# Designs tried in a protein design chat: VH-VL binders against o82653r152to333. Part 24

Target 1, 182 residues: o82653r152to333
Amino acid sequence: KSLNVGIIGPPNAGKSSLTNFMVGTKVAAASRKTNTTTHEVLGVLTKGDTQVCFFDTPGLMLKKSGYGYKDIKARVQNAWTSVDLFDVLIVMFDVHRHLMSPDSRVVRLIKYMGEEENPKQKRVLCMNKVDLVEKKKDLLKVAEEFQDLPAYERYFMISGLKGSGVKDLSQYLMDQAVKKPW
Key: E = the ipSAE of ESMFold2; O = the ipSAE of OpenDDE; V2 = 0.75 times the mean of E and O plus 0.25 times the DockQ between their complexes.

## First folded at step 14 (VH-VL)

Design p5 (framework fv_pasotuxizumab; at its last look DockQ between E and O 0.31; V2 from the best seeds 0.00; counts 0 for: pae O 4.0 > 2)
Fold by OpenDDE, look of step 14:
Structure p5 (fold): chain C 182 residues (1-182), chain A 123 residues (1-123), chain B 107 residues (1-107)
Amino acid sequence: as target 1 above (182 residues)
Amino acid sequence: QVQLVESGGGLVKPGESLRLSCAASGFTFSSYEMYWVRQAPGKGLEWVAYISSSGRTIYYSDIIKGRFTISRDNAKNSLYLQMNSLKAEDTAVYYCARGTEYFTLSDYYFDYWGQGTLVTVSS
Amino acid sequence: DIQMTQSPSSLSASVGDRVTITCKASQGISNDVAWYQQKPGQAPKSLIYAASSLQSDVPSRFSGSASGTDFTLTISSVQSEDFATYYCLQHNSYPWTFGGGTKLEIK
């Protein structure tokens, strides 16, 4: 069984930390070219006869500064095309930063990805860096903020660095794997 | 050219209802989030409501929550605001405003506004 | 709710003057601030987005800056067409909130 997982989120979301914690084998800086976008392989998780491959999804959050509108549009369109190729998409963000100083672009990303379901792709929302949040109540507030987004099948509160909640996420991903060539 | 045209404003009594419309043209309406913003006479701007491109996600200001309903018809390139149980404090020019295209992850802001429609609630 | 305290409420200036308008957010909001210009009887017009990015077709005499929770709109040299009311907007979290406005008048 195999599963291709895309992880999307801002640079501070902790994507690398999460994958480092989950994967048994770190794949050296390898790039995989899809239709219009090259994705970096973050890692591979292998358990028994199941393999989960994690990919980065750069280029979704763009600053308009320095780019023409047409160029931005093209880049974003290409990025979205690539995102649709993954079996599971993890939308991840720094929950601590969100509580302290939320970024509207991050919120937009979360809402956009949660707005409509993709029949060929499962999406999950991961609130990362929970270890930095002192009050559990604050985590609940953030969860409530995004609870009504229909495209997310599951919500995870995790610490990629500390490993909190990661076991559940890993198990979920393993359960989503399908019979296909590695 | 992007154009937003509000209509439906007028004079009503407290407790009555009114439905505002915003006709959009010059862009792919279904790809944009839309907003209502109002401005009381001689006062500042006030955010009223948000609706996503698909219409599935909606947010209201606390002041109008439960009384107003934002909706859209993408086939008709139209945005609506159903206003029930109107109060004197609801007297304002109501603007429809375009947000950001859904596929872009740029910053939120209103880039285009209609000319507004005046709603007057008075006994 | 996030409050945007805008100052001053009114300002008199002459053509050619440098003008500064400030909005202070009640909490951290990153750079999620936009600035609008409104002339009497007209709809607001977008000037600045993302705190410091100039909207298309807006003269370069307009600029925006951010420092912490302080946001500033600057007109380097006021022109006759710049006399209007200006508003800041925070769009960091709902409900979105505007500043109270600054009326720029001719001295």
Scores: ipSAE 0.080, ipTM 0.703, lowest interface PAE 4.0, mean pLDDT 88
Fold by ESMFold2, look of step 14:
Structure p5 (fold): chain C 182 residues (1-182), chain A 123 residues (1-123), chain B 107 residues (1-107)
Amino acid sequence: as target 1 above (182 residues)
Amino acid sequence: QVQLVESGGGLVKPGESLRLSCAASGFTFSSYEMYWVRQAPGKGLEWVAYISSSGRTIYYSDIIKGRFTISRDNAKNSLYLQMNSLKAEDTAVYYCARGTEYFTLSDYYFDYWGQGTLVTVSS
Amino acid sequence: DIQMTQSPSSLSASVGDRVTITCKASQGISNDVAWYQQKPGQAPKSLIYAASSLQSDVPSRFSGSASGTDFTLTISSVQSEDFATYYCLQHNSYPWTFGGGTKLEIK
């Protein structure tokens, strides 16, 4: 039983920290679906005969200095073609940053992925870095901000660094791997 | 040809309400994020509100302090701004502006604007 | 909120002059800056996106540049149709904010 999970979000969303917490060690980078090196494996979660493989989507939501505008745009466009390959897509963002200064590109990514259902791919919204949020009621407000986005099957509030909420996300992914194909 | 036409402006007293409309034509309205921007007479531009292409996600500037409601009707190609509890400082020309197409996530912001509709709040 | 400090507030120029208008962001905003031109009694018109890229149908005498949090609109040789008010917009973070505007007047 297997599940390929894409994680998309800005570079500082905490993608590696989350996967490391779930699996404890980063596995070798490899493309599980193609003979390309455009997908990087962030980690593999194994329980019994069930395996969940987490993939990074490099080039999506680039914020690095030094890239030309043309190069950044091309990387983002090419990353979109790879998104359809995953069984589950995790849209991840830094909720603490969002409460302080919402990044409009992250907001647009969340909406773009959440506005129209995709019957062949499950999508979830992951609010990471909840450990940094001083007033926990603000997490509910962020969830309400994005509540009418029908493509997201589930919303998760987690800390990839501290592990808060990560067990629920891991269990959800394991359940999807067992139930696939849906 | 892309066209945005605002209507519903006028003279109103403080505390009253107005509803602005923006009729869109010449493009697939339901694919675009939409915005309201305002400009007080003799002053600069102020961003007011955002609505996603589906109408499900909305952002407001703090300048309206929760008094305005943006909405859209994609079947009618129309964008709306319900303005409640109006104040003198809300006096401005209100522009409807087209944002980016949702599937491209491009950086072409406010590429087309309406002509604006004047809202005057005076006692 | 991100403040965009635009300068100068006004300037006078003759046809053929080189004109430079700046906006300074209160924090890092990447290249998430657009520039607009507004003539009296008209809605704004898009000139520049992504800090330095020209919108369609905008003359090549317009250019934009960025250095850190400083953003610049340049008109290399002003034409009679360029006398207008110019605004920058940051769209990195909500709420989106405009600069205060620069009125370019005929000398």
Scores: ipSAE 0.330, ipTM 0.705, lowest interface PAE 3.5, mean pLDDT 83
ESMFold2 (binder alone), look of step 14: mean pLDDT 91; pTM 0.922

Design p6 (framework fv_pasotuxizumab; at its last look DockQ between E and O 0.45; V2 from the best seeds 0.00; counts 0 for: pae O 4.6 > 2)
Fold by OpenDDE, look of step 14:
Structure p6 (fold): chain C 182 residues (1-182), chain A 122 residues (1-122), chain B 107 residues (1-107)
Amino acid sequence: as target 1 above (182 residues)
Amino acid sequence: QVQLVESGGGLVKPGESLRLSCAASGFTFSSYEMYWVRQAPGKGLEWVAIIYSSGSTIYYSDIIKGRFTISRDNAKNSLYLQMNSLKAEDTAVYYCARGTEWFVSDYYFDYWGQGTLVTVSS
Amino acid sequence: DIQMTQSPSSLSASVGDRVTITCKASQGISNDVAWYQQKPGQAPKSLIYAASSLQSDVPSRFSGSASGTDFTLTISSVQSEDFATYYCLQHNSYPWTFGGGTKLEIK
């Protein structure tokens, strides 16, 4: 069985930390070319006969810096097109940063990705860096903020760094793996 | 070229309702966030509401307190603001403004309409 | 709510002068700041986005900068058409909030 997982989120979301924790070993400098973009392989999780491949999705939150508007638009569009290639999409953000200084761009990303279900893709929302949040009630507040987004099948509160909640996420992903032609 | 034209403004009494419209042209309306911003006579700009491209995500300013409803019809390239229970303090020029394409984060309020005046007075 | 304290509220200048308008955010908002120009009887016009990026067709004499929670709009050499009211906007967090405005008048 196999599963391709895309992880989207801002640079501070902790994508690498999560994948490092889940995989146990960092997969460095590996890239996979898709029809439109090149995705960095963050790691491969193997348990028994099941393999979960994690991919980064650069370009979904590009700034104008260094590029013209048309170039940015093209890059972003290409990046979004590639999102549909993943079996599972993890939308990840730093919940602590969200509480301290929320970024409207991150909120927008979460909302847009949660607005409409994709029949070919499962989406989950991952609130990362819970270890930095002192009050549990604050986490609940954030969960409540995003609770009504229909495209997200599951919500996870995790610490990619400390490992809190990661087991549940890992198990979920394993359960989503399917037999593929090869 | 991008064009936004507001309409529906006028004189109303406190407690009455009014519906504003914004007709958009010159761009792919369905791809953009749209906003309402108002300006009381001789005062500064005040954000009122935002609606995402799909229409499913909406945010309001606290000053509206559930009295106003933002909506859009992408097939008609139109943005709306239903204003209920109007108060004197709602007197303002109301501007329709184009935000960013849903996949772009850098361009906010890049185009404005000329505005429509709403006057609430007894 | 995030407050944008804009200063000064009014400013007199002559053509050719360098002018600076400042907005201070009550908390960290990254570079999620835009600047607008409004002339009497007209709708606002976008000048700056992302704190320091010029909108299309905006003269190069306009510039924006950011340092921490301090945001600045600068006109390097004021022209006759620049006399207007200027507003900053934060769009980092809802509710979005404008500065109080700065009226640039001819001296």
Scores: ipSAE 0.036, ipTM 0.670, lowest interface PAE 4.6, mean pLDDT 88
Fold by ESMFold2, look of step 14:
Structure p6 (fold): chain C 182 residues (1-182), chain A 122 residues (1-122), chain B 107 residues (1-107)
Amino acid sequence: as target 1 above (182 residues)
Amino acid sequence: QVQLVESGGGLVKPGESLRLSCAASGFTFSSYEMYWVRQAPGKGLEWVAIIYSSGSTIYYSDIIKGRFTISRDNAKNSLYLQMNSLKAEDTAVYYCARGTEWFVSDYYFDYWGQGTLVTVSS
Amino acid sequence: DIQMTQSPSSLSASVGDRVTITCKASQGISNDVAWYQQKPGQAPKSLIYAASSLQSDVPSRFSGSASGTDFTLTISSVQSEDFATYYCLQHNSYPWTFGGGTKLEIK
């Protein structure tokens, strides 16, 4: 059984830390040896005969600015082609940054990816860096802010660095790999 | 020719409501984020709100404290600002402006309307 | 909220002078700064986006630059049509905020 998982979000959302925590030490080694194009492998989680492969999708987001309009349009369209190939898409953002000063482009990503259901792809919203949030009840406010987004099947509150909530996410992904096709 | 034409301004008393409209032409309105900016007489520019191309994502400045509602009708190429519980401090010229197309990862914006004056006075 | 501290608040110049106007952001905002020109009785006009990219139809004497949280609009050789008020805008984080403006006056 096999599941391809895309992780999208701003560069500092903590994507590598999360995958390292889910997979352990081997994830870091595998990620540094993959190609540098639209499908960067972050790691592989293996349990028995089941694999979950994690990919980064550069260029869809806030990664670069200052390009001309037509160059930006082409980069966005190319990245979109890659995103549709994943079985599960994790949309990840820094919830601590969001509570302090919400990033305009990150909000646009979360809303765009969450507005319309995709019957071929499951999507989850991942609120990362909860360990940095002083008032934990504020996490519920952020969840309420994004609750009317039907494309997201689940919401996760995690710390990729500390591991809080990560077991629930990895359990979810393993369940999807076992139950596929849906 | 890109055109943005605001209307609906006028003189109102404190506590009353007013609805501003912005008619757009010369571009694919439904592809663009739209926003409102205001300018009190003799003062600087203040950002009021943004609405995304679908109409589902909206952010407001803190200065309106939940009294204003931005909306759009893509079938009519129109942007709206419903202003409730108006105060003297809301007296300003209100501009609509064109933002960024939804598929562009960086913001890129270039056109403003000529503005409509709202005066809130007893 | 991110504060944009714009300086100077006013500036006198002669035709041909080099003029610089600065906005300082209260925190890191990448290059998410735009510059606007507003002449008396007119709507604002967009000059610069992404800190340094010229809008179409903007003369090449206008330029923008960024260094850390310092953002600069430069007019290399002021012309008579450049006497106006200039504003910066940050659009990195909501709420979006303008600088206080710089009135460029004829000397």
Scores: ipSAE 0.345, ipTM 0.721, lowest interface PAE 3.4, mean pLDDT 82
ESMFold2 (binder alone), look of step 14: mean pLDDT 90; pTM 0.927

Design p7 (framework fv_pasotuxizumab; at its last look DockQ between E and O 0.08; V2 from the best seeds 0.00; counts 0 for: pae E 13.7 > 2, placed apart)
Fold by OpenDDE, look of step 14:
Structure p7 (fold): chain C 182 residues (1-182), chain A 122 residues (1-122), chain B 107 residues (1-107)
Amino acid sequence: as target 1 above (182 residues)
Amino acid sequence: QVQLVESGGGLVKPGESLRLSCAASGFTFSSYEMYWVRQAPGKGLEWVAIISSSGRTIYYSDIIKGRFTISRDNAKNSLYLQMNSLKAEDTAVYYCARGTEWFTSDYYFDYWGQGTLVTVSS
Amino acid sequence: DIQMTQSPSSLSASVGDRVTITCKASQGISNYVAWYQQKPGQAPKSLIYAASSLQSDVPSRFSGSASGTDFTLTISSVQSEDFATYYCLQHDSYPWTFGGGTKLEIK
């Protein structure tokens, strides 16, 4: 069985930390072409006869805008087309930062990805860096904030760094794997 | 051409309620975030609330949170602001503004209505 | 919350003058800053988005720039129709916050 997982989120979302924890070893950055796009391989998780491949999705977060409106639109549209290539899409963000100072870009991303379901793709929301949050009730507030987004099948509160909640996420991904060649 | 027309403003007493409407035309309303911004007489601009294209996700200013409710009817190309428990400090011209599509993060408040005046006075 | 300190609060200029208005963010933010123009009795008009991108149908004499936490709106040569109040907006983080405004008056 195999599963292709895309991870989207801002640079501080902790994507590499999560994948490193899940894979157990740091994986060197590799490029993989999918159709007409190149994605960076973050890691590969193998358990038994199941393989989960994690991919980065660069370009979905606009860091700097030095372009005109038309250029930005084209860039973003091109980036979004690659999202549909994954079986599962993990939307990740730093929940601690969100609590301290919610980034409009991150919120917009979460909302956009959560607005409509994709019949060919399962999406999950991962609130990462929970280890930095002192009060659990604050985590619940964030969960409530995004609870009405229909495209997310599951919500995970995790610490990619410390491993909290990662087991559940890993199991979920394994369960989503389908019979196909590696 | 893009057009936004606010209505529903008027004179009310403290503690009373008022509902503002914004009629949109000239664009695909359901594709855009919409905003409310207010301006007290002789004062600056103040962000009030934002609602996603679908209406599922909302954010409020802390000042109006719990008292005001932003909503939309995409079938009617309309944006609403239900204002409850109004205070004197809520006196302002209220503007509806068009935000941006989901895939564009740099483009905000590109079109504004002419505003509707809300006066809260005893 | 992110504060946008706008300066000056007012300034006088003559037609043809170069004018600069600045907003300083209370903390580091991206270029998610917009500028608006408001004339008396009118709704605000969008001028600049993404700190330095000119809105459609806005004259080229208007420009925006960013350096660190400083965001600047510049009018290279003030025209008679430019006398108005200008506002910056940060939409990097919630709550979104406007600058206090700058009234550009005729000298």
Scores: ipSAE 0.014, ipTM 0.627, lowest interface PAE 7.0, mean pLDDT 87
Fold by ESMFold2, look of step 14:
Structure p7 (fold): chain C 182 residues (1-182), chain A 122 residues (1-122), chain B 107 residues (1-107)
Amino acid sequence: as target 1 above (182 residues)
Amino acid sequence: QVQLVESGGGLVKPGESLRLSCAASGFTFSSYEMYWVRQAPGKGLEWVAIISSSGRTIYYSDIIKGRFTISRDNAKNSLYLQMNSLKAEDTAVYYCARGTEWFTSDYYFDYWGQGTLVTVSS
Amino acid sequence: DIQMTQSPSSLSASVGDRVTITCKASQGISNYVAWYQQKPGQAPKSLIYAASSLQSDVPSRFSGSASGTDFTLTISSVQSEDFATYYCLQHDSYPWTFGGGTKLEIK
């Protein structure tokens, strides 16, 4: 039983910290080749005969803006063509930064991925770094901002660094792996 | 109706500084990336700088080589270009232009101001 | 940096003529090409986006096409209001670069 999980989000959203916490060990930088695209493996979670592989999709939020170098641009475009290959897509952002200084590119990414239903791919929205949010009531305000996005099956409020909410996310992913194909 | 109005152009001497402003109206300014483009008299168009809607991401053309600074004030619906160490080759009409996010549309510079002339002359 | 080589630099035409203007990119840029029209003393006006899509309110006599790294703006039947300078733009990677321009003049 296996599940390939893509994690998309801006730099420093906490993707590596989350996967390291979930798997309990740090995985050295490695690549898994999928069809025409190479993706950096962030980690592998294994329980029994069930395996969840986490993949990084760096730089997608800046596809048409923000890049001036060819090799970074090529990685961004390759990641876009590969995003449909994942069984589950985690759309992840720094909720603390969003409350302090929102970025329209991040908002547009969240809405773009949340408006497009895909029967072959599950999508979830992860509000990371909740441990840094001073007024926890503001988390509900952000959740309301994104609540009308039908492609997201679930919303998670997590701290990838401190582990808050991470057990619910890992259990959800394990459940999806045993239910596959769907 | 979308409108962009540049101001602050004029005649300056080489080595001096000048600050251009662009007043925006008719759209939600804080949702859009903004750009400066220039055109020397009788010459073609030349991209100068981009600033993200939040102001956090900025790119410059190499032609200004650290002499210009783009900024914005979303509370005032205003875009700015601080031009330092001006040279004769900076003489141009400077246009303010509106853009869009990389994944929301395939077009940039969909609305332009009428431009403001900067002349750098000894 | 990506160079956009625009040709011709100048072109004479009569009303009713078919006109073709070309930009060649120095590397692959997908469909991240736009075309602009500029009349003397005026700001540029957007004509074509995504290499081939017309902006709203642009007459259907304008069209754009792409083949590899060659991008073409075509005016199927030039009108008197079409005499202007035309620019292509690549926005695939920074720095964004314009072609050198094509001045379309009345013959």
Scores: ipSAE 0.005, ipTM 0.441, lowest interface PAE 13.7, mean pLDDT 78
ESMFold2 (binder alone), look of step 14: mean pLDDT 89; pTM 0.897

## First folded at step 15 (VH-VL; framework fv_pasotuxizumab)

Design q1 (at its last look DockQ between E and O 0.46; V2 from the best seeds 0.00; counts 0 for: pae E 3.9 > 2)
Fold by OpenDDE, look of step 15:
Structure q1 (fold): chain C 182 residues (1-182), chain A 122 residues (1-122), chain B 107 residues (1-107)
Amino acid sequence: as target 1 above (182 residues)
Amino acid sequence: QVQLVESGGGLVKPGESLRLSCAASGFTFSSYEMYWVRQAPGKGLEWVAIIYSSGRTIYYSDIIKGRFTISRDNAKNSLYLQMNSLKAEDTAVYYCARGTEWFTLDYYFDYWGQGTLVTVSS
Amino acid sequence: DIQMTQSPSSLSASVGDRVTITCKASQGISNDVAWYQQKPGQAPKSLIYAASSLQSDVPSRFSGSASGTDFTLTISSVQSEDFATYYCLQHNSYPWTFGGGTKLEIK
């Protein structure tokens, strides 16, 4: 069984920490060409006969990279086209930062990705860095803020760094894997 | 060339309704967030409402919540503001403004219409 | 609601002067601030987004900066066409709120 998982989120979302925790071994950056874009493999989780491949989604955010606006726009647009290629999409953000100083761009991302279901893709919302949040009640507030987004099948509260909640996410992903060639 | 043209403004009495329209051209309308911003005579700018590209996500200012409805028709490249139960304090020039494309993780208004004046007076 | 306290409400300057307008947010809002220019009888024009990013076709004499909850619009050398009213906007949290505006007048 196999599953392709895309992780999207801002740079501070902790995507690498999560994948590092889940995979245990950094798989050398194997570039897998999807039909239109080259995605960097963040890691591969293997349990038994099931393999979960994690992919980064670079370029989703406009960075002052010295490129012209048009070029950046094109890059971002192209990056988004690849998002639909994953079996599961993890939308990830720093929940602690959201509580302290929310970024409207992150909220926008969460909302857009949660507005409409994709029949070919399952989406989950992952609130990361829960270890930095002192009050559990605050986490619930954030969950409530995004609870009515129909495209998210599951909500996860995790600490990619500490491993809290990661087992549940891992199990979910394993359960979504289907029989297909590796 | 990006163009936004507001229409539908005029003089109305308190309690009456008015529907504003914004005709968009020169860009892929369906990809952009759209906004209404108003400005009372001699006063500052006031955010009114936002509607996402899909039309599913909407936010209102507290002042107009429950009375005004923002909507869009992507097929017609049009943004609307249905204003019900109008009050004197709603008197303002109403601007439609283009936000950012849905795939852009940034917020800004880059184009504004010239505005349409709504006057609510007894 | 997040309040944007804009100062000063009015400012007089001469051509060539350096001008600074400030907005202070009532709470942390990251860099979710935009600046607009409005001339009499005209629609607002976008100047700055993301606190410090210059919009297309805006002269380089305009700049934005952020420090904590303090946001600043700077005109390095005021030109005759810059006399207008300026507004900051926070779009970090709903409802979005504008500053009270700063009218830049010719001295």
Scores: ipSAE 0.313, ipTM 0.772, lowest interface PAE 2.5, mean pLDDT 89
Fold by ESMFold2, look of step 15:
Structure q1 (fold): chain C 182 residues (1-182), chain A 122 residues (1-122), chain B 107 residues (1-107)
Amino acid sequence: as target 1 above (182 residues)
Amino acid sequence: QVQLVESGGGLVKPGESLRLSCAASGFTFSSYEMYWVRQAPGKGLEWVAIIYSSGRTIYYSDIIKGRFTISRDNAKNSLYLQMNSLKAEDTAVYYCARGTEWFTLDYYFDYWGQGTLVTVSS
Amino acid sequence: DIQMTQSPSSLSASVGDRVTITCKASQGISNDVAWYQQKPGQAPKSLIYAASSLQSDVPSRFSGSASGTDFTLTISSVQSEDFATYYCLQHNSYPWTFGGGTKLEIK
């Protein structure tokens, strides 16, 4: 039983910290090839005979630096088609940064991925770095900002660094792996 | 040839309403974010609003919030700005402009219309 | 809201001069700055996106740069067609905001 999970989001959203935390429950590092594409495996979560493979989507990563923007534009345009091949897509962002100074490109990514359901791919929105948010009621405002996005099956509020909420996400992914094919 | 043509400007009194239109041609309108920018006579540019390609996601400038409504009709290749409760400070040339394609994650704006003048006076 | 402080508000130059126009952002905005040119009686025209990338058909005498929160538009050798008003725009965070503009005039 296996599930291929893509993680999309800006640089420094905490994708590696999250996968490291989840993989730490049972370490099994392996490079896996999907049926149609090859991508860098961030980690593999194993429970019994069930595996969840996490993949980074480097062609869709947002850059914050001023240099090299011509290169990132071309990569985003060229890599867009591969994201539809994952069984589950985690759309991940830094909620603390969002509350301080929302990045229009991050908002655009969240909105476009969440606007229209895809019958062949499940999508979830992951609000990371909740441990840095001082006023927890502000998390409700962000959840409401993204509430009318029907393609997201579920929302997760987590800390990839401290592990808060991560067990719920990993259990959800394991449940999807058991229910495959869908 | 990418072309954007605004219409619907004119003279109105404070408190009245006006609807601006922008007709688009020469590109796949439904793939692009669209926005409005205004410019009071003799003054600088002010961003008004953006609407995402599907029409579901919208952001407004703080000055406009609550009074103006941006919308689009992708079947008619048209962008609209409904302007309610108009004030003298809303007097400006209103430009529509093309944003970026929805599938790219960088922002730039390469085409502007010629603008339509809205005058709010008693 | 992010403030874009544009300077100078106006300047005079002769053909062949090097011209520098600056926008300072009130906080970090990555490279999410665009530059526009507007000639009298015309709609604005896009020059620069992503702080330093030239739009299609923009002459190479135009360049953009960024250092921290300081963004600069440079015209290395002004031509007669470059006399216009120039605006920066930040599009990092909503609401989007323009600089106040810089009018480049014939000396």
Scores: ipSAE 0.288, ipTM 0.684, lowest interface PAE 3.9, mean pLDDT 81
ESMFold2 (binder alone), look of step 15: mean pLDDT 90; pTM 0.928

